# Ledger of designs, part 20: VHH binders against Probable histidinol-phosphatase

Target 1, 306 residues: Probable histidinol-phosphatase, of Schizosaccharomyces pombe (o14059)
Amino acid sequence: MPISSHSHSGQFCLHAQGKLEDVIQEAIQQGFQSFSFTEHTPRDRVEDLYPEELHLQPEDLFKTFDEYVNEARRLKQNYGDQINILIGAETEYIRPESVELLKSLNTKYNLDYFVGSVHHVNSIPIDFSPELWQKALQHVGNNPEQLFIDYFEHQYDLMQRLHPLVIGHFDLICLFAPEDAKEVFKNSKSVWELIQRNIKYAVSYGGIFEINTSAFRKGWKTAYPQQRLLELMVEQGAQLTLSDDSHGPHQVGLNYHLAKSYLDKCGITSLCMIEKGPDGNGTVVKNVTVDNVWSKFVGTNGITNT
Key: E = the ipSAE of ESMFold2; O = the ipSAE of OpenDDE; V2 = 0.75 times the mean of E and O plus 0.25 times the DockQ between their complexes.

## First folded at step 6 (VHH)

Design q63 (from g7, 15 letters changed; framework vhh_7nfr_2; at its last look DockQ between E and O 0.85; V2 from the best seeds 0.00; counts 0 for: pae E 2.8 > 2)
Fold by OpenDDE, look of step 7:
Parts: structure tokens; sequence; C-alpha cells
Structure q63 (fold): chain B 306 residues (1-306), chain A 122 residues (1-122)
């Protein structure tokens, strides 16, 4: 019975597909035992809008997020007997000030948890396109090591200030990194030390690292994170969860078969499923076996490759 | 692979009209917002108009409000831009764009067509 701790819908994400209800119905159809809604948090500055959002203002994003939370709650009420549903959000950490916005959202909506993700380095998107990644690189003097350093510093800042339960796609900075930049990742002692620091810190407050299968559909041979990092996480006592980072029903559980192989290769035998606390407040983490997670798949997305 | 192909551009006099079309393929067209952008010579790309997936909501830049109409046919996977009362300042290459995230994770930079030239001149 599969799980996903990170997902999106076309209803509340302009580059995704399907209604939020379609997403959860697909999850149920596939036999998911747990599924989390985690739409992106809104952004409060016009300069942070993407091209597809040029017709919008920041207040529109906040309205969309409000609608998301309300819909998520409705769906939880309607489908909660069939599947464990969590209502969270994926962070947009664009600058240090972003944390205050994130906190305010948590206060307002009482979200189950955050997926702590960093999609920007020095306020420049690093996962939107190769061109913007290069822009980010240029911003730091065309120094890949510095780019990676800044990324992990952003991640650390986010973790320290917000303590997101789930650490999203830990090595997202590598998505559009050319091979020479990746060599810096492998050879830089400074970058490695930051990675170790970040992993250790997340472990210290009970953070969970996601195995994110969206990497496969983006051409990776592994999920997020890559194997060396995954091994380090395990070595440091990290807990892991599974996410499809789906952007619509068609991606629910997508490439989970590849994730299974990857986990097996790495000797991973357990994952974490997030549940609501017994008092209805907060969240608890339940350990589930990898075998259990991959049991009783009835959908096709889990065995299809893009 | 997302493919967008614009057509319908041309030379018109001020006050004239054009209808641009954009043929879309490689993604579920009806599930996504679509938008038009334009780029005049020596200028940056400018947002022109956006339409939601269902076609019931449309948005326009102030510079084209009241003159341009965005529409879509989800059965034909086609986006349209009806351009009336054209002005010299409307001269630009017009691009159809989709917010779809491609296989490699790229969005806006890879989800634009080749564009169609619109020239408004007396």
Amino acid sequence: as target 1 above (306 residues)
Amino acid sequence: QVQLQESGGGLVQPGGSLRLSCAASGFTFSSYYMYWVRQAPGEGREWVSTINSGGDSTYYADSVKGRFTIARDNVKNTLYLLMDSLKSDDTAVYYCAAPYEDYYGSRSFDSWGQGTQVTVSS
C-alpha cells in the first residue's frame, strides 16, 4: 500500500493537471494508504511570479492557497475513511523573509506539516529551467561551489527557522547542474560539510527526508536524493518517506517501481508514513516496511515509466 | 514533447485586425492555462493575455484591453488571439505559451512556440 508525502494538483498549480479530488481518487484507486496534499505556498512579491502567473498578483496566490486548504479539508472529510489524508504545503523559500510568511500561513491554516523545499538560490529559481539555473550560477560569479554552498545554506536556514517535517528533494540543486558543477559537488569538502550539517540537523529535530520519484521522470537514474546522499542520511540515522511529487492524477505513484529498485539497491527496508496525532493535533510518524508500501498496488502509474 | 505553433501574423494597417492561432500538441491542452506574449524589436518579452483551461476566464495586459480577445478550442487544441484596432505599437513577434512542465522539468523557456510576426504599419 503506497504512500506519498508530497503532491500537487492542476486545480491549485498552473503547471499541474487535474482537480485535487481527482488526485485523491486516483490515490485511492491505486491502493494508497496515505496521501498528502502539499501545494506550493503563495508568494508575496510580484517579482517572484512565474511567466504563467503574469496575469496574477500575489493576492491571487493567497486566494488560491486559501481555496486549496478549504478544498483539502473537504476532501479529507469525504475520503478520510478510505485513505489517510494529510494537508500540508511545500515551502517556497526565496529569501530569509520567506520564513515569516511560511510561519504566518501555518498559524492561519494549522497545516499538518511543511515539505521543506528550496527552489531558489539567492532568489533565483534553480529548478525552473536550465537558463535560470545558469543565471543563478552567474549571480555567484560562475562558481558552482558557491552556488551549492548557498543552496545548502538556504536549506539550513529554512530548517532552523521552520523545522519542516519533510525535507523535500534534498539535492534539487543538481537537477540542472552540468557535469562540471556536479564534480564540485563531489569534490568540495565545504559543500560536503554543509550537507552533513544539514542532514544531522534535520535528524536532530525529527525531520524526514523524502525519496522523491519525480527525479525519474526528469531523467535521473535515482530518486531524490542521489545514492551517496541517501547512504549518508541512513548512516546518520535519518528517517525516510516516499513521495511522487505528482502534478496530477497521471503522476500519482509514477515510477514507484523504480523507487523500489533504488531503495533495494541501497538496502532501505523501512519508510515513514505521516499520520495525524492522536489528539487531532500535530503529526506522528509511523514506520512501514518497504514491502508493505509496495504491496497491493492496483494502479498503473506505479509501474509505468516516462 | 510540448509543441506550439503560431500562425496568422502578417502586415496590416493601423486600425486593422488579425487573428492568430496556436496549434498545441504533446500535452493535455485542455488542462492548462494558456497565454500569449509578444516581443517587439529591441524590447523584452511582454505578456499579452491569458486564458484559463476552460476558457471562461480571460486576462489582458492594459495595453491590449478592449482590443484583443483570447480564446481557445479545447477540441482542436488551438489557442486564438483576435486582434482588433491594431496599433503600430502592437508590432512584434507573438508567441503562444503553455505553463506545462516538460520532461526535463523546464517550463516557460521550453513551452513557447516559434512565434508569428505581426507588423502594423501604414
Scores: ipSAE 0.218, ipTM 0.645, lowest interface PAE 2.0, mean pLDDT 92
Fold by ESMFold2-Fast, scan of step 6:
Structure q63 (fold): chain B 306 residues (1-306), chain A 122 residues (1-122)
Amino acid sequence: as target 1 above (306 residues)
Amino acid sequence: QVQLQESGGGLVQPGGSLRLSCAASGFTFSSYYMYWVRQAPGEGREWVSTINSGGDSTYYADSVKGRFTIARDNVKNTLYLLMDSLKSDDTAVYYCAAPYEDYYGSRSFDSWGQGTQVTVSS
């Protein structure tokens, strides 16, 4: 019975496709036991709008998020007896001041949890395009080690101040890193020390790391995080969850067969499933076996159409 | 492969009308927000209009509101921009765009294809 702790829809995310209801119907059709809605949090500055959002103002992002929460709650009421639905959000940490906005959203909406993600370094997007990744690099004096340091410092600030339950795509900063920057990432003692600090810190407050399969559709041979980092997480006693980071119905459960191979290769036999407490109060994390997650999986991946 | 091909531009006098088309192929057009953006000589790119996947929500830049209409035909995979009451300030190369993600995860919203030149002059 598959699970996903991280998803989006085209109804509330302009670079995604499909209605939120189509996404949950697809998850039900594939036999998911748990599926989380985790739409992007709004941003409060014009300069933080993505190119596809140029027809919008920050005010519109807050309206869209409100509509997202309302629709998610309607769908949980209608489908919650068929599938475990969590309603959360994926963070946008653009600058230190972003954290107060995130706290205010949780106060207003009582979200089940956050996926704690960093998509910007020094307010510059690092997962939009290689061109913007290079702009972020230029901002730090063309020093890739400093770019990685800043990324993990932002991640640490987010962790310390928000304690997000799920740590989103831990090594996203590597998505558009050229080969020479990847060598710096691999060999920098300073970067490795920050990675160890952040993993240890998240473990200390009960944070769980997502195995995010969107990396496969972006040409990676692993999910996020890459193997070396996943091995470190296991050594540090980190708890892991599974996410498709779907951006539409067509991406629900996408590449989960590759995720299974990756988990098996790394010797991972247990994952965490997120659910509401027995009375519908509080958020609870429970262990599930990898074998259970893939048990009776009826996904349409074209490799095992059983 | 994703292809966007603009057409319908030309020389027109002030107050005239033009209909631009953008033929889309290589992706599920009906699932995407579609955009028109323009670039005048020596200027940066300016957003003109947006239409949602279903065609029931449209957005316009203040400079074109009431004069331009964005439309789409999801059966023909074609985006349109109907331009009325054209002004000299509308002179630009017009590009259609989609928020597309390639195989490597790179998102783009920059102009696709060569664009179509609109010149408003007497």
Scores: ipSAE 0.368, ipTM 0.705, lowest interface PAE 3.1, mean pLDDT 90
Fold by ESMFold2, look of step 7:
Structure q63 (fold): chain B 306 residues (1-306), chain A 122 residues (1-122)
Amino acid sequence: as target 1 above (306 residues)
Amino acid sequence: QVQLQESGGGLVQPGGSLRLSCAASGFTFSSYYMYWVRQAPGEGREWVSTINSGGDSTYYADSVKGRFTIARDNVKNTLYLLMDSLKSDDTAVYYCAAPYEDYYGSRSFDSWGQGTQVTVSS
């Protein structure tokens, strides 16, 4: 029965679709056992607004997040006997000071966990568009190696200071990298030393790396992370979980059939499912077999006629 | 594949009115916030107005508040801007936009089409 540890909705995310209730209803219909709500955390500076947030001020983002938590709790009350629901958030790490904001949100809302994601390098978005990715590259003197180094240093800072339970799309920095930059990524000893450091650190505090199927819908032949990274994570004893990173009901369970093939190819037979702890306090991580995750999966998103 | 086609611009006297339209195709129009943005000659882009997916929340720049009305028809996949009490500094090319994410994950929100020219002249 499927799981997802990372999701969004159009109710609280401008580039997503559907209400959060539509998302959870779709997960129930597809036979999901566990589904986490993890909307984006707010940002507190005007320059951190995305280009699509023209009508908003930072205060609006905090209001939206408050509304998200309230709706998520209502839905957990209404649907929690049918599906395991956790209420968390996906981080927005923009600069080192971002971590203090993230900690304050956790104190205020007592979130179940964070998906620890890095969407900015040196405060410039790297997953919005190729044009902004190029701007991030220009910021480091058009040196792709340095851009990758900065990405993994930001990821490390987030890991060290927040200990996010789930490590989001580990290699997101590669999404818009052109082929010459991808070749630099592949061959840089400096970058791969940081990758190994980050994996080891996350393992040391019990962090769980997500297998994120959204990469398939973006034209990748793999999930996040790419195969070489996933193999390194397994070699280092990393715990793994699954997500669709859905941005609406149409993306719930999207390409999970491709994810099954990918995990089989990589020899992965076990995943983690996150649940509420005893008496409703904290979180508990349970091992589930890959075969059991896909047993009775009835989702058809991403499946075309044969 | 995503297409946004603006129309309804023209020459108008100060104090006049115009209604702009934006025909949308290639994405699920009813799922997205929609935006009007304008650009005067030699200037940068200026946000004008935003409407949520259902049409029940609207937002306006201070420069147009009380004079412009944004609306949408989710059956016809059309966005509108009703402009009243036009003044000379409303002269600009007007564009509509959506926060659509393409197949490859790119949010090319700052990409603009041809727009529709509004000229307010006394």
Scores: ipSAE 0.530, ipTM 0.799, lowest interface PAE 1.8, mean pLDDT 91
ESMFold2 (binder alone), look of step 7: mean pLDDT 78; pTM 0.779
ESMFold2, look of step 12: ipSAE 0.327; ipTM 0.680
ESMFold2 (binder alone), look of step 12: mean pLDDT 78; pTM 0.779
OpenDDE, look of step 12: ipSAE 0.186; ipTM 0.642

Design q64 (framework vhh_6fv0_2)
Fold by ESMFold2-Fast, scan of step 6:
Structure q64 (fold): chain B 306 residues (1-306), chain A 121 residues (1-121)
Amino acid sequence: as target 1 above (306 residues)
Amino acid sequence: QVQLQESGGGLVQPGGSLRLSCAASGFTFSSYYMYWVRQAPEKGLEWVSTINSGGDSTYYKDSVKGRFTVSRDNAKNTLYLQMNSLKPEDAAQYYCAAPYEDYYGSRWDSRGQGTQVTVSS
């Protein structure tokens, strides 16, 4: 009975595919126990629009997000008896002021939770392309250690001010890092201290780290986070959840068989599932076994009936 | 520096077809979303179509859906717009546009000269 705490659809994300309803129907067909809708939060400045959004105004992003929440609530009414559906959002932390926008969205929509993600360092996208990653590096004087420091400082500010329940793809900053920058990431004491600080801080408020399988489809040998970081999280007593970060029905549960191998290799036997509390109020975190998550998994992308 | 060269415009009768091309250079074309935008005389710039870097996701202005098809050839660094069932209201200067490579100080980088489309009997 698999789970996913992080997903997108082409109906509300221009670089994804398919309708939100098609995504949840696919999750039901694969035997998912729990599935969260977590579309991207809107941005309020023209300079924060992604390349695929340049034909839009920031106001259009807020309209799209409103339509997302309405559709997600309709689908929860229609399918919530077949599958546990959570309605959240994946954060955009572009600058410190971003957190006030995120808080206002939660006040307006009363979302179940946030996936706390950082996709920008010093307002420059770091997961869009290698070229933009290089521009982010140039912004800090071509010093990769400083780029990593700034990334984890942004993540820490987001954690301190928003307390997102799920920490999104912890080491995303490494996605387009060239080999020499990856060596700096591995060997920097300063970077490692910030990583430890951020993990301990999230644990302290009940934050959960996602094992995000999108890394596999992007060419990684592991999910996010990489093995060294996952081992540190386990040693620090961090709670873990599972996410496909699907960008359409075709990506629901994608590479979950690789995630199972990764969890087994790291000795992880327990994950967290997110659900609504009694009477449908509040958000509750429940421990589930890895064996249970993979039991009755009927999908083509995961381990079936194991 | 980004360079875009549009071609393929011309005069066509209502209901006719034209195929526009945009030759791109000065950037890694295959890594970027691309856009078609148009401007009629004494009117503002209007978005027409978007295509993702891989060419597998396309978006259209409502008034051109079902009539226009955007495509790209990443091996040739070329963007296309197939325009069928042309209407008089489609008459405009058409521009190929790329996003800015660093910051979005302007909505589109449409530094090409464009290609003129006229629809008349």
Scores: ipSAE 0.000, ipTM 0.303, lowest interface PAE 11.7, mean pLDDT 87

Design q65 (framework vhh_6fv0_2)
Fold by ESMFold2-Fast, scan of step 6:
Structure q65 (fold): chain B 306 residues (1-306), chain A 123 residues (1-123)
Amino acid sequence: as target 1 above (306 residues)
Amino acid sequence: QVQLQESGGGLVQPGGSLRLSCAASGFTFSSYYMYWVRQAPEKGLEWVSTINSGGDSTYYKDSVKGRFTVSRDNAKNTLYLQMNSLKPEDAAQYYCAAPYEDYYGSRSWDYSRGQGTQVTVSS
């Protein structure tokens, strides 16, 4: 019975596909026991719009997010008896002031949780394209170590001020890093100390780290996080959850067979499932076994795709 | 899977016109917003125009408003950019783009762009 703590749909995300209802129907068909809607949070400045959003105003993003929450709640009412549905959001941390916007969204919508993600370093996108990753590098004087330091400092600020339940794709900063930058990431003592600090901090407030399978479809041999970091998380007593970071029905549960192999290789036998507390009060975390998550899993190959 | 093939560029004198086309395949073209972007030598990518899935809402960079018109034919999976009153500063490689994350995880511009079509404005 698989789970996913992080997902998107084309109805509310310009670079995803399909309606939110199509996404949840696919999760039900694959036998998911829990599936979270975690759409991107809106941004309040024109300069923070992604290239695909340049035809929009910030007000449009807030309208889209409002429509997202309304549709998610309708679907939870209609499908909640068939699958455990959580309604959250994936954070956009662009600048320190972003956290106050995130807090205001939670006050307005009473979201179940946040996936605490950092997609920008010094307000420049680092997971959009290699070209923008290079602009982020230029901003810090072409120093890859400083770019990694800034990324983990942003992540730490987000963790300290928001306490997101799920830490999103921990090492996303490595997605477009060239080989020489990856060597700096691997060998920098300063970067490793920040990684250790951030993991310990998240563990201290009950934060859980997602095993995010989108890394596989992006050509990685592991999920996020890479093996060295996952081993550190286990050593630090971190709790883990599973996420497909799906961007449409066709990506629900994608590469979960590779995730199982990765978890087995790393000796991981338990994961966290997120659910509402008794009578719908609060958000709680339950331990589930890896064997139980893959038990009765139909998989993509057993399902007719539209 | 997503493939975009641009055409219609060329050399034109200032004040001239060109019509660019983009043939799209590998995705449900009629369901997506489509974009025109351009890149001049030694400059970054610059957004030029956007059209919604139905073709009834269009958006333009301030410097091209009133001169460029974006349109689409969903039956032919084709995007167009009519460029009138061309200026030297419009000279660039022009790309069409779709806002869709591909199987490899790249967001819109890099994987959604074809080879582009070159627009040169000189006497």
Scores: ipSAE 0.013, ipTM 0.461, lowest interface PAE 7.4, mean pLDDT 88

Design q66 (framework vhh_6fv0_2)
Fold by ESMFold2-Fast, scan of step 6:
Structure q66 (fold): chain B 306 residues (1-306), chain A 123 residues (1-123)
Amino acid sequence: as target 1 above (306 residues)
Amino acid sequence: QVQLQESGGGLVQPGGSLRLSCAASGFTFSSYYMYWVRQAPEKGLEWVSTINSGGDSTYYKDSVKGRFTVSRDNAKNTLYLQMNSLKPEDAAQYYCAAPYEDGYYGSRSWDSRGQGTQVTVSS
């Protein structure tokens, strides 16, 4: 009975594949008990468009998001009796003013929750390419400690002003970090104080941290977050959820067997499942056992290649 | 493994025409938006054209609109760019790109995994 709290489709994300309906059908086929749609939030400036969006205007992103919410609600009506479906969004925090846009989206659509993600530092993408990561580093005077500080300060601002239920891929800033920057990350007291502050703050408002398996398909030996961070989260009393961060039907549940090994290695025996409250009102977090999440999985060792 | 191989570049005089091709393999070509991007000497990558998975929606950079036509043959896993009325400012290395999240490295790539194809416009 697996779960995923973070996903995308090619219908509403230009670097993903497949229709939103194909994604939910695949989750049902694999025996998922809960699956969340969390497409990217729109942006209001041309300079914040990703390279794959250069043929678009900001207004097109708002139209796409509206179409996403409408399709997601149709699918929840049609499939909600077979699988627990949540309708949310993954945040784009590009600048402090981004939070007001995110609040307006929640006012308009009454989303079940946000996956609070930071993909930019000082408005420069840090998960797109090594070249853009280097551009972000140059922006802070080639000081990797300052880049990490700015990343976690942006994350903290997002947490304080939005209170996203799910904290997305906490250490994404490390994806394209070269070895010398990884040493700075490992050894910086200033950075780790900010990390501890952010974890404690999210715990204080009921935020839950995703174990995001996309790190495995990106060559990592762990999910997001890396082991030291996961251990710190557990010590701080953090609640954890599971996410495939799928970008199409072919990635639903991808590498969940590696996630199980990682959770077992770290002594994690419980996760959080997100669902709607009684009579479909409000968003509720329930504890589930790791053994329950991996029970009755379809395919070899809980994964599928279809 | 995703592989993209461009061809069809060359030297033409201003006002000439070229047809670029991109042979794709290692992924479900028919499911992806495809892009043509170019890079002139000493410049960054510049978007030129986009085509949706079905081939029925196309988009163009303003400076090439009416002169360039993007198309695709999903049965042959091939992307095309017909370039007419070429101008000196169109001279660049041309790449096809699929904005697929690199499953192993996490980066979204605008580059083919090959050399691209060179377009030179001079008299």
Scores: ipSAE 0.216, ipTM 0.629, lowest interface PAE 5.4, mean pLDDT 88

Design r16 (from m3 with Y98D D99Y Y104T; framework vhh_7mjh_2)
Fold by ESMFold2-Fast, scan of step 6:
Structure r16 (fold): chain B 306 residues (1-306), chain A 120 residues (1-120)
Amino acid sequence: as target 1 above (306 residues)
Amino acid sequence: EVQLVESGGGLVQPGGSLRLSCAASGFTFSSYWMSWVRQAPGKGLEWIGRIYSSGSTSYNPSLKSLVTISRDNSKNTLYLQMNSLRAEDTATYYCATDYSEFGTHSFDYWGQGTTVTVSS
């Protein structure tokens, strides 16, 4: 009975595929117990548009988000008896002022939760392309230690001011890092002090860390976060959840068998499932066993866990 | 309302050291990232460095070995320590609240500036 706390659809994300309804139907077909819709939050400035969005205006992003929430609520009404559906959003933290926009969205829509993600360092995208990652590195004088420090400081600001329930793909900054930068990441005491601070802080307010399987389809040998970080999270008593970060029906549950192997290797036996509280009020986190999450699971490629 | 007041500027000899201060009021200083920026006579703005609310720093690589930025959140004060000053460091120095956009520094609140002159 799998779970996913992080997903996207081509209806509301330009680099994803398929309708939101197709995504939830696929999750039901695979026997998911819980599935969260978490489309990207809008941005209020032209300069914050991704390269794929340059034909749009900021007003279009707010309209798209409104249409997303309306469609998600319609689908929850229609399918909620078959699967636990949460309606949230994945944050765009571009600048400190981004947090006020995120708070206003929650006031307007009363979202179940946020996936707290940082996709920009010094307002430069770091997960869009290797070229933009290099631009972010150039901005800090070609010093990868400084880029990592800036990333985890941005993540910390987001955590302190928003208290997102789910911490999105903790080490995303490493996605396009070349080998020499990865070596700096591995050996920097300053960076690891910030990592420890951020993990401890999230644990202190009840934040949970996603095991995000999209890393596998991007060529990683682990999910986000990488093994050393996952081991540190476990040592600090962090709670963990599972996410496919699906970008269409074909990615629902993708590589979950690789995630199972990864969790087993790290000795992880429990995960958190997110659901609505009694009478549909509030958002609640419940412990589930890894064995229960993978019971009766059928993968997108016809792979089973039997 | 929001106010930033720089102090500590003046005349200094080449090779000397100087510490600038920036006193902040009218906002929650401890929550803000702060930067130092300078402008030499007849030239454009040059970013010196940033300090996060936590005390972590980020410097202009061309200036990194010459400057140290620090803050005291309990006193709402930002500092810039400068060592081995050169004639080329002659400028008006500003403190500002900071965030970065596409590699361009954007500053919401600026101080009045304090002038540093490096000359014999």
Scores: ipSAE 0.199, ipTM 0.655, lowest interface PAE 5.4, mean pLDDT 89

